# Ledger of designs, part 5: VHH binders against Ubiquitin fusion degradation protein 3 homolog (ufd-3)

Target 1, 271 residues: Ubiquitin fusion degradation protein 3 homolog (ufd-3), of Caenorhabditis elegans (g5ees6r586to856)
Amino acid sequence: PLVPVPDFYIIGLAGKGEKAIAKLKELNEKQDAFQLNPDQINGLEELFVLPTSSNYSSEVTQSAFEMSLQWPVEHLTPVLDFLRIALTHHSLNSYFCDRERGQELVGRLIAILVSDPADVALKVLVCRCIANAFSHPVGRNLFASTELSTLAPLVVRQVLNEKTVLQMSAATALANWSLALLQQSEQCEQLGPKEDLLRAILNGIESVDSFGYLGEDAIIRLLQALVTVMWGDASVIRLAKNRNIAQIAARLKDAVSNDSGKNIARDIVEM

## First folded at step 14 (VHH)

Design y4 (from x2 with A97V)
Fold by ESMFold2, look of step 15:
Structure y4 (fold): chain B 271 residues (1-271), chain A 120 residues (1-120)
Amino acid sequence: as target 1 above (271 residues)
Amino acid sequence: EVKLVESGGGLVQPGGSLRLSCAASGFTVVDYRMGWYRQTPGKQRDLVADIYSGGSTKYGDSVKGRFTISRDNTKNTVYLQMNSLKPEDTAVYYCAVGEEVLYGKTFDYWGQGTQVTVSS
């Protein structure tokens, strides 16, 4: 079934990466203080061809990200496209999502979303990086321990964007987030984080009169996130009911035509 | 690894129908622009149908009203239903995937193609 979320989603095309590497090289020539050398560029290029099962570990590639993430925000599109791939590799996920670097990474992602760049691709890639960070335990632990008052609301705002690719990327990040919190609570009893994520979602969507402009698949992902964060947890379910979840689910249900979305909305009401 | 595998081509009489399938792996079809294109020998590939991440579709003028693109997200598969086939529809049909907002609007990957032949 679709709920609770059955496994973590991974977003983004892998493979040749010809467009991404060409754009990276073009923008690299514009850099003063943070220009990458050829070895660093080669390290990034390898990410498109290495299997995620590899024990890929490269100080050169790590340094390439440390430098290129310092580029002006308007030049970050190819950098983030490499980063969302890097986060699918166990060793690089562990490196970038550890306690110290992970807080810095979260801060960079927040700064990009707060800047509200004209290039929608940047917002899409931030959401893909967040979603793909959940593919490994260190990334999951980072976001489970991260203050939910800042980043989660910014991601929820992206679900409400007019561009369907951004809706999908953001809703998928929220679905992965919900699954990570569900799995963590099953490992040991913990109160607070699931309620915080639910509050962030509901605060962002409770005033929306109609979801008819959202793509159906984005609505399904959002419904998956809601059911998953509530799954089997009386405290979270009580919070949702106090926030009028039944009427919110009805508005989401009204915006989908297919049975999958309607069934998930019904599950929310019946919880 | 991104892979697109077309199937369902073959020989059919004028006025007949075929359904092509494009099985995708290495990505989720719902997140991307997917398309069907066709090519006759010595010519460039031309648009048959596109489906976008939000579900909207576009068709080439010569196939509008006869062909339908669709997507089954649970099977990670894109389909092309071809009705009222004409000899002019004879071509190799290719499935393609591309990003909608990254690095322009060209397709990133193409399948190997499947032959459709319409003749009496």
Scores: ipSAE 0.565, ipTM 0.793, lowest interface PAE 1.6, mean pLDDT 88
Fold by OpenDDE, look of step 14:
Structure y4 (fold): chain B 271 residues (1-271), chain A 120 residues (1-120)
Amino acid sequence: as target 1 above (271 residues)
Amino acid sequence: EVKLVESGGGLVQPGGSLRLSCAASGFTVVDYRMGWYRQTPGKQRDLVADIYSGGSTKYGDSVKGRFTISRDNTKNTVYLQMNSLKPEDTAVYYCAVGEEVLYGKTFDYWGQGTQVTVSS
């Protein structure tokens, strides 16, 4: 079942990251103040050979990320790719998404998303990191915080980019975000975060006349995000209806040929 | 571990049709660029079709209008529907996966290939 999102999406290839490792080493040679030592590099490489189910965490790996995340933005491509993997591990997720460190991480991700000139690769990786952060409770809690109002609109903006890989990555992040908030609301009756996420999504897409330039899979993922955040919540549904969700859903539906996507759009209208 | 397993190849007469399948494991196909290549002995491997993350597709000029690349996300499988086959389409067909915008935009993993022979 695709309605609502059945489980958190995880973005990644299970295998060796030869290209990422090579790029990391190349860029490491260019670093002055935050150059990684061989042990730190090895600590990062281990992330590609360990199962995601492993609670891998080492001080060496942690320090490697702490240092490399301070690299110039244009050098962060391999670092964020490694971070994407790291965030799927429970211990590393807890480490990087914990209160103070989590805020620092979110700040860094925001800085990348608003950076000019735009680097599509970096923005894709940021969205993938956000998506994968939801793999564990600490990451889920991080994005339920006050940073939602700042970060959510930026992620929504990426969904509307011309590059379909960025659309998909951003939509996936939103879908995971919606699911996390849905699960949290089921545990605690708090409607604010869901309304805020919905509002952020609607603010970003309501003025779009045609979604034909979006990849179909990205549209479907976006529809999943919308239906999930609205799921079973009368207040959120009312908010959506007051914001003409039916018309928006119709436009999204028109841009989708897949029956699954059309069904989700119909479900949104019928809520 | 990333795996790509092609199937569906075989012998077909000119004008016939085949449907190739690429079963993927170790990753979600929708998140990456998936491609079909073909190669004949002594020649370079040529791009036949790509499907990008999000659903966009591209085709080689020689197969445009005849071949269709698609994806079933529920099965984590990529397909190549080949219609109006010609003798010139005879080759080993390979499935591949790679990043769309990262690390030079090249494919990282390949399947073992499946033989397609178009002959009267």
Scores: ipSAE 0.841, ipTM 0.921, lowest interface PAE 0.6, mean pLDDT 92

## First folded at step 15 (VHH)

Design m1 (from y4 with K58E G104D)
Fold by ESMFold2, fold request of step 16:
Structure m1 (fold): chain B 271 residues (1-271), chain A 120 residues (1-120)
Amino acid sequence: as target 1 above (271 residues)
Amino acid sequence: EVKLVESGGGLVQPGGSLRLSCAASGFTVVDYRMGWYRQTPGKQRDLVADIYSGGSTEYGDSVKGRFTISRDNTKNTVYLQMNSLKPEDTAVYYCAVGEEVLYDKTFDYWGQGTQVTVSS
């Protein structure tokens, strides 16, 4: 079944990476202090094709990100495209999502979303990076242990964007987030994190009159996030009911024709 | 590794139907634009159908109303239902995947193709 979310979703289209590397090289020529050298560019290119090799140094690839993440926001599209792949690798996830670098990473992702860039690709890639960060324990700990008051609402706002690829990327990030918090609550008695994510989602969507403009698959992913964060938790379920979750679920159900989506919406009402 | 495998092609009489499948691995079809294109010898590839990450679809003029693109996210597969087939539909049909908003509009990966032949 689709609920609770069965496994962390990974948004990956890795392979040759020709478009990403070509754009990276183009934008690299525009850099001054943070220009990448050929070895750093080669390290990033290898990430798209082969994740590990005896001929590569993780230090070179780490340094490539350290430099290129300092580029102007409008030049970050190819950098974030490499980063969302890097976060699917255990060693690079652990490196970038550790306590110190992770705080800087979260701050950078927040800053990009707050700037509301005209290039929707940047927002899509931020959501993909967030989603993929949950694929490994260090990334899960970073996002599950961080203050939710800023980042989660910014991601929820992306679900309501008119571009369906952004809707999907953001809803997928929320679904992974819900699963990470569900798993964390099974290990720890800390109160609040699931309620905080639920509140962020409901604050963002409770005033929406009709979800008909959202892609059906994004609605299903959003429903998955809601059920997963509520799963088996009487306190979270009571909070949801107090916030009229049944009426919100009905509006989401009205926007889907697929049986899977209707079933998930029904599960919410019956919880 | 990204892989697209088309199947379901074959020989069909005019007026008949075929269902093409494109099994994807290395990515999730729901996150990307998927398309079907076709090519006859000596001609350029023609758009048949696109399906976008949100589920919206577009069709080439010559197939609109006769062909339907769809996907099954549980099988990570995209389909092309082809009805009321005409001899002009004879071609190699290719599945493709690409980004919707990153870089350019060209497709990034193509399958090997499956032959569809409509002939009496």
Scores: ipSAE 0.616, ipTM 0.821, lowest interface PAE 1.5, mean pLDDT 88
Fold by ESMFold2, fold request of step 16:
Structure m1 (fold): chain B 271 residues (1-271), chain A 120 residues (1-120)
Amino acid sequence: as target 1 above (271 residues)
Amino acid sequence: EVKLVESGGGLVQPGGSLRLSCAASGFTVVDYRMGWYRQTPGKQRDLVADIYSGGSTEYGDSVKGRFTISRDNTKNTVYLQMNSLKPEDTAVYYCAVGEEVLYDKTFDYWGQGTQVTVSS
């Protein structure tokens, strides 16, 4: 079944990453203070040929990200493309999502989304980084424990973008986030983070009259996020009903034709 | 490792139908642009249909209204339903995957192709 979200989604590499490697090398030659050396570039290249099941980590690869994440925002596309893959590896996820480095990562992602860059690729890759961070426990803990009032609304805004790849990347991040918070609440923590994520989603979408411009798969992921954050939780369900979730689900249902999307929308109404 | 395996090609009479399949492994089709292209000997590959992350579609002018691209995310498979086939649809049909907004619009990986022949 699609709900609750059955496992964390991973947005993986659809090839050998040759375009990302070439662009990284091109932009590296334009850097002054944060130029990568050949060993650092080789470390990033190796990342693209290793299976995600490997426990890959190297100090050279860690340093490559520490340097290249300081590049100008307009040069970050290939860097974020490597980073979203790095976050699928347990040791690199743990390194970048732990403690102060994790807080710095979240702050950087917020800054990019707040700047609302004209380059849609940056927004897509930020959402892919967030989604893939949930593939391992340290990343889950970072985002489940992080202040939801700033980053979550910025991600929700991306779901409503005209580009369907951004819609999909953002909705996937929200689906993973909702699963992480569901799992956190099953560990008996007495905080309200599921309510906060639900509010962020509803605040972003409640005024939308028609979702017909959204890609159908993105709508399904958004519905998965809503059901998952509400799953088995009377207080979250009550909050959703107070915010007219049935009407919102009906508008989402009207924008999908496949049975999977209609079934998920029905689940929301019946909760 | 990324793999794309096309199937469903063959010989069909004009006016007939075929359904091509592209089974993907090593990545998830819903996250990327998937496409069908075709090539006749001595010519460049021509767009037949694209399906984008999120589900939007695009078609070559000569196939609009006759061909439909779709995907089944549970099977990680992309399809091309080909109706009202004409002899000029005879070609090798290739499945491909690529990024939509990153770097450039070229495809990152191509399948081996499957032959479609429309002849009476």
Scores: ipSAE 0.681, ipTM 0.837, lowest interface PAE 1.2, mean pLDDT 89
Fold by OpenDDE, fold request of step 16:
Structure m1 (fold): chain B 271 residues (1-271), chain A 120 residues (1-120)
Amino acid sequence: as target 1 above (271 residues)
Amino acid sequence: EVKLVESGGGLVQPGGSLRLSCAASGFTVVDYRMGWYRQTPGKQRDLVADIYSGGSTEYGDSVKGRFTISRDNTKNTVYLQMNSLKPEDTAVYYCAVGEEVLYDKTFDYWGQGTQVTVSS
């Protein structure tokens, strides 16, 4: 049987964020215009102690992110790490992913990826933020209606990076994205978003001769993203077939030893 | 809260096998670097094996070909299959988790360890 993404993935290491906190404080001392005060720092630190997917929010924490997200790109590592956590909280998700603020956030994430920073950690964290934004409805809506022509190709590009942790984070983001679009289409029949996401994925991977350099788990997540976005949609399936999805799936399958992954690839071909 | 709980250690004869388990909670193992270390009294901890996000693995030279690190995502557990055990493999084995590329790239959390004794 077909195996779509069963639920939204959340990327996070709960507990002590000592390294992140230390790095945040270190970089904060370098800031001139957007330096955080002690209360703002404390507001961010609390995020590492709170359970994932809680309803935590405070004006101090909100202001801390609004200020620190304006830091130079090379200083954003700890900020994005905290943001990854923040987006799993319902209230903070709603705050940062809503309307104009959401668009601003997406714009910032795009800008980071476009800049192609040398520090792979920044790319990983951007992908993790995107993935975790899907943990709540407002984030799902934001990225479901976001500029796919710009952001989707950027995320797909990260899947193909040599670093497996980046591959995994990016593939997870795509999987969540696919699931969000699938769920939305079930509620309201809209043409376009699923096709656009599929097109972006295929445009990025169709020229890859061998996926052997990708981590197996990343490949499986990518396959999940593909099968999920195609799920039950004749139009999307036709598009995929016209773009030689069978051949692409075969190459992905060849790079996977796990039977679950192979089964997903087979399901894609049989759609 | 991040928690790592090792199990599966014990006494085994030379040439025997053991399978260690590391049950993880508070995070998803596939997203991070997981590792096994071993330590004897008075000595430093040595890397035995690690598994990266995506599934790539590395092994210490002394255990290559004999030990295999793996993970079960459904159980959020990391395993160390130890075959052809030698007396030199006697140690406390620790499970660890850390970021692969963030910050100093060291392990951040450790289990309490499980004793492995190889003796005739």
Scores: ipSAE 0.853, ipTM 0.927, lowest interface PAE 0.6, mean pLDDT 93
Fold by OpenDDE, look of step 18:
Structure m1 (fold): chain B 271 residues (1-271), chain A 120 residues (1-120)
Amino acid sequence: as target 1 above (271 residues)
Amino acid sequence: EVKLVESGGGLVQPGGSLRLSCAASGFTVVDYRMGWYRQTPGKQRDLVADIYSGGSTEYGDSVKGRFTISRDNTKNTVYLQMNSLKPEDTAVYYCAVGEEVLYDKTFDYWGQGTQVTVSS
């Protein structure tokens, strides 16, 4: 992979929503207070038919998410599956990631991440939602301004989970996060957000003795996140060095077999 | 649009080798579960091998030690290296992609398949 992250990662399979739709309908029948009507369900279904890069917007679809996001946490799997797709659409991204609604969304995502570890699928989807939110400017801005002190550490914790799919999803979220902050800093001198994200990552991984249990690809994306957040920023690089980034990178490197990952780790050390 | 295109099939003698390729488009293979299945006429599709997001792999019992699934992320391609082929390995081989943690965890997209024939 290229260093820094060349573009935002988007996670989603366009055109297949049968399982998600079926599950949504099943769970909808269990809802008392926030049951979706047929129009709302149809509005959600449209998301799987449309390309991920379209500009789909519907008040009915918006209302469907507003209702379904209030479902019990254990019922949110299909909702978040739809949401991760929704966030790739410009209009829906803008709607859900605006200042007020965005904060509510982040709050809900945080609540899910701190929930029982048994909900691996749900946490995967949360991370994918975060990742996909960065597909548009409003989402990028949301997470740039969001309580990084709370959300970022939680995402980092997911990287260290034993499930590789969760590792990947979380690392992807961090990579996109890093890229967004990098791009913003290039436009405006912003002090703090990159350091905060870096600190969150380092705080989470610095005590890990061996990364051998992580998937190689997750390590690579984590390394991408690290190198991207550090890229061209003397202050952030200094912070990283003071936190022994070289040693951490070495441990990550040791857990990677491919040259791409090793090269990124080397680049981090050489910064 | 999600697309999977298999290649590399053909006729080979027993004991021979083939390498199948699955070129993916419309998504990044590393983010999903990728799998190879095979099917003969009148029979169900059987899992040959799969690779999960993160790199873990699984193999059908009949192909363990002989087949290897791998992925090239730079090419967004999944491979199936088939060694020590047997007549019983004759089938249409399909590439597939799916989520590994959601719902029934079945595959969502399939390629058109490539014929592998092992015969003397």
Scores: ipSAE 0.846, ipTM 0.922, lowest interface PAE 0.6, mean pLDDT 93

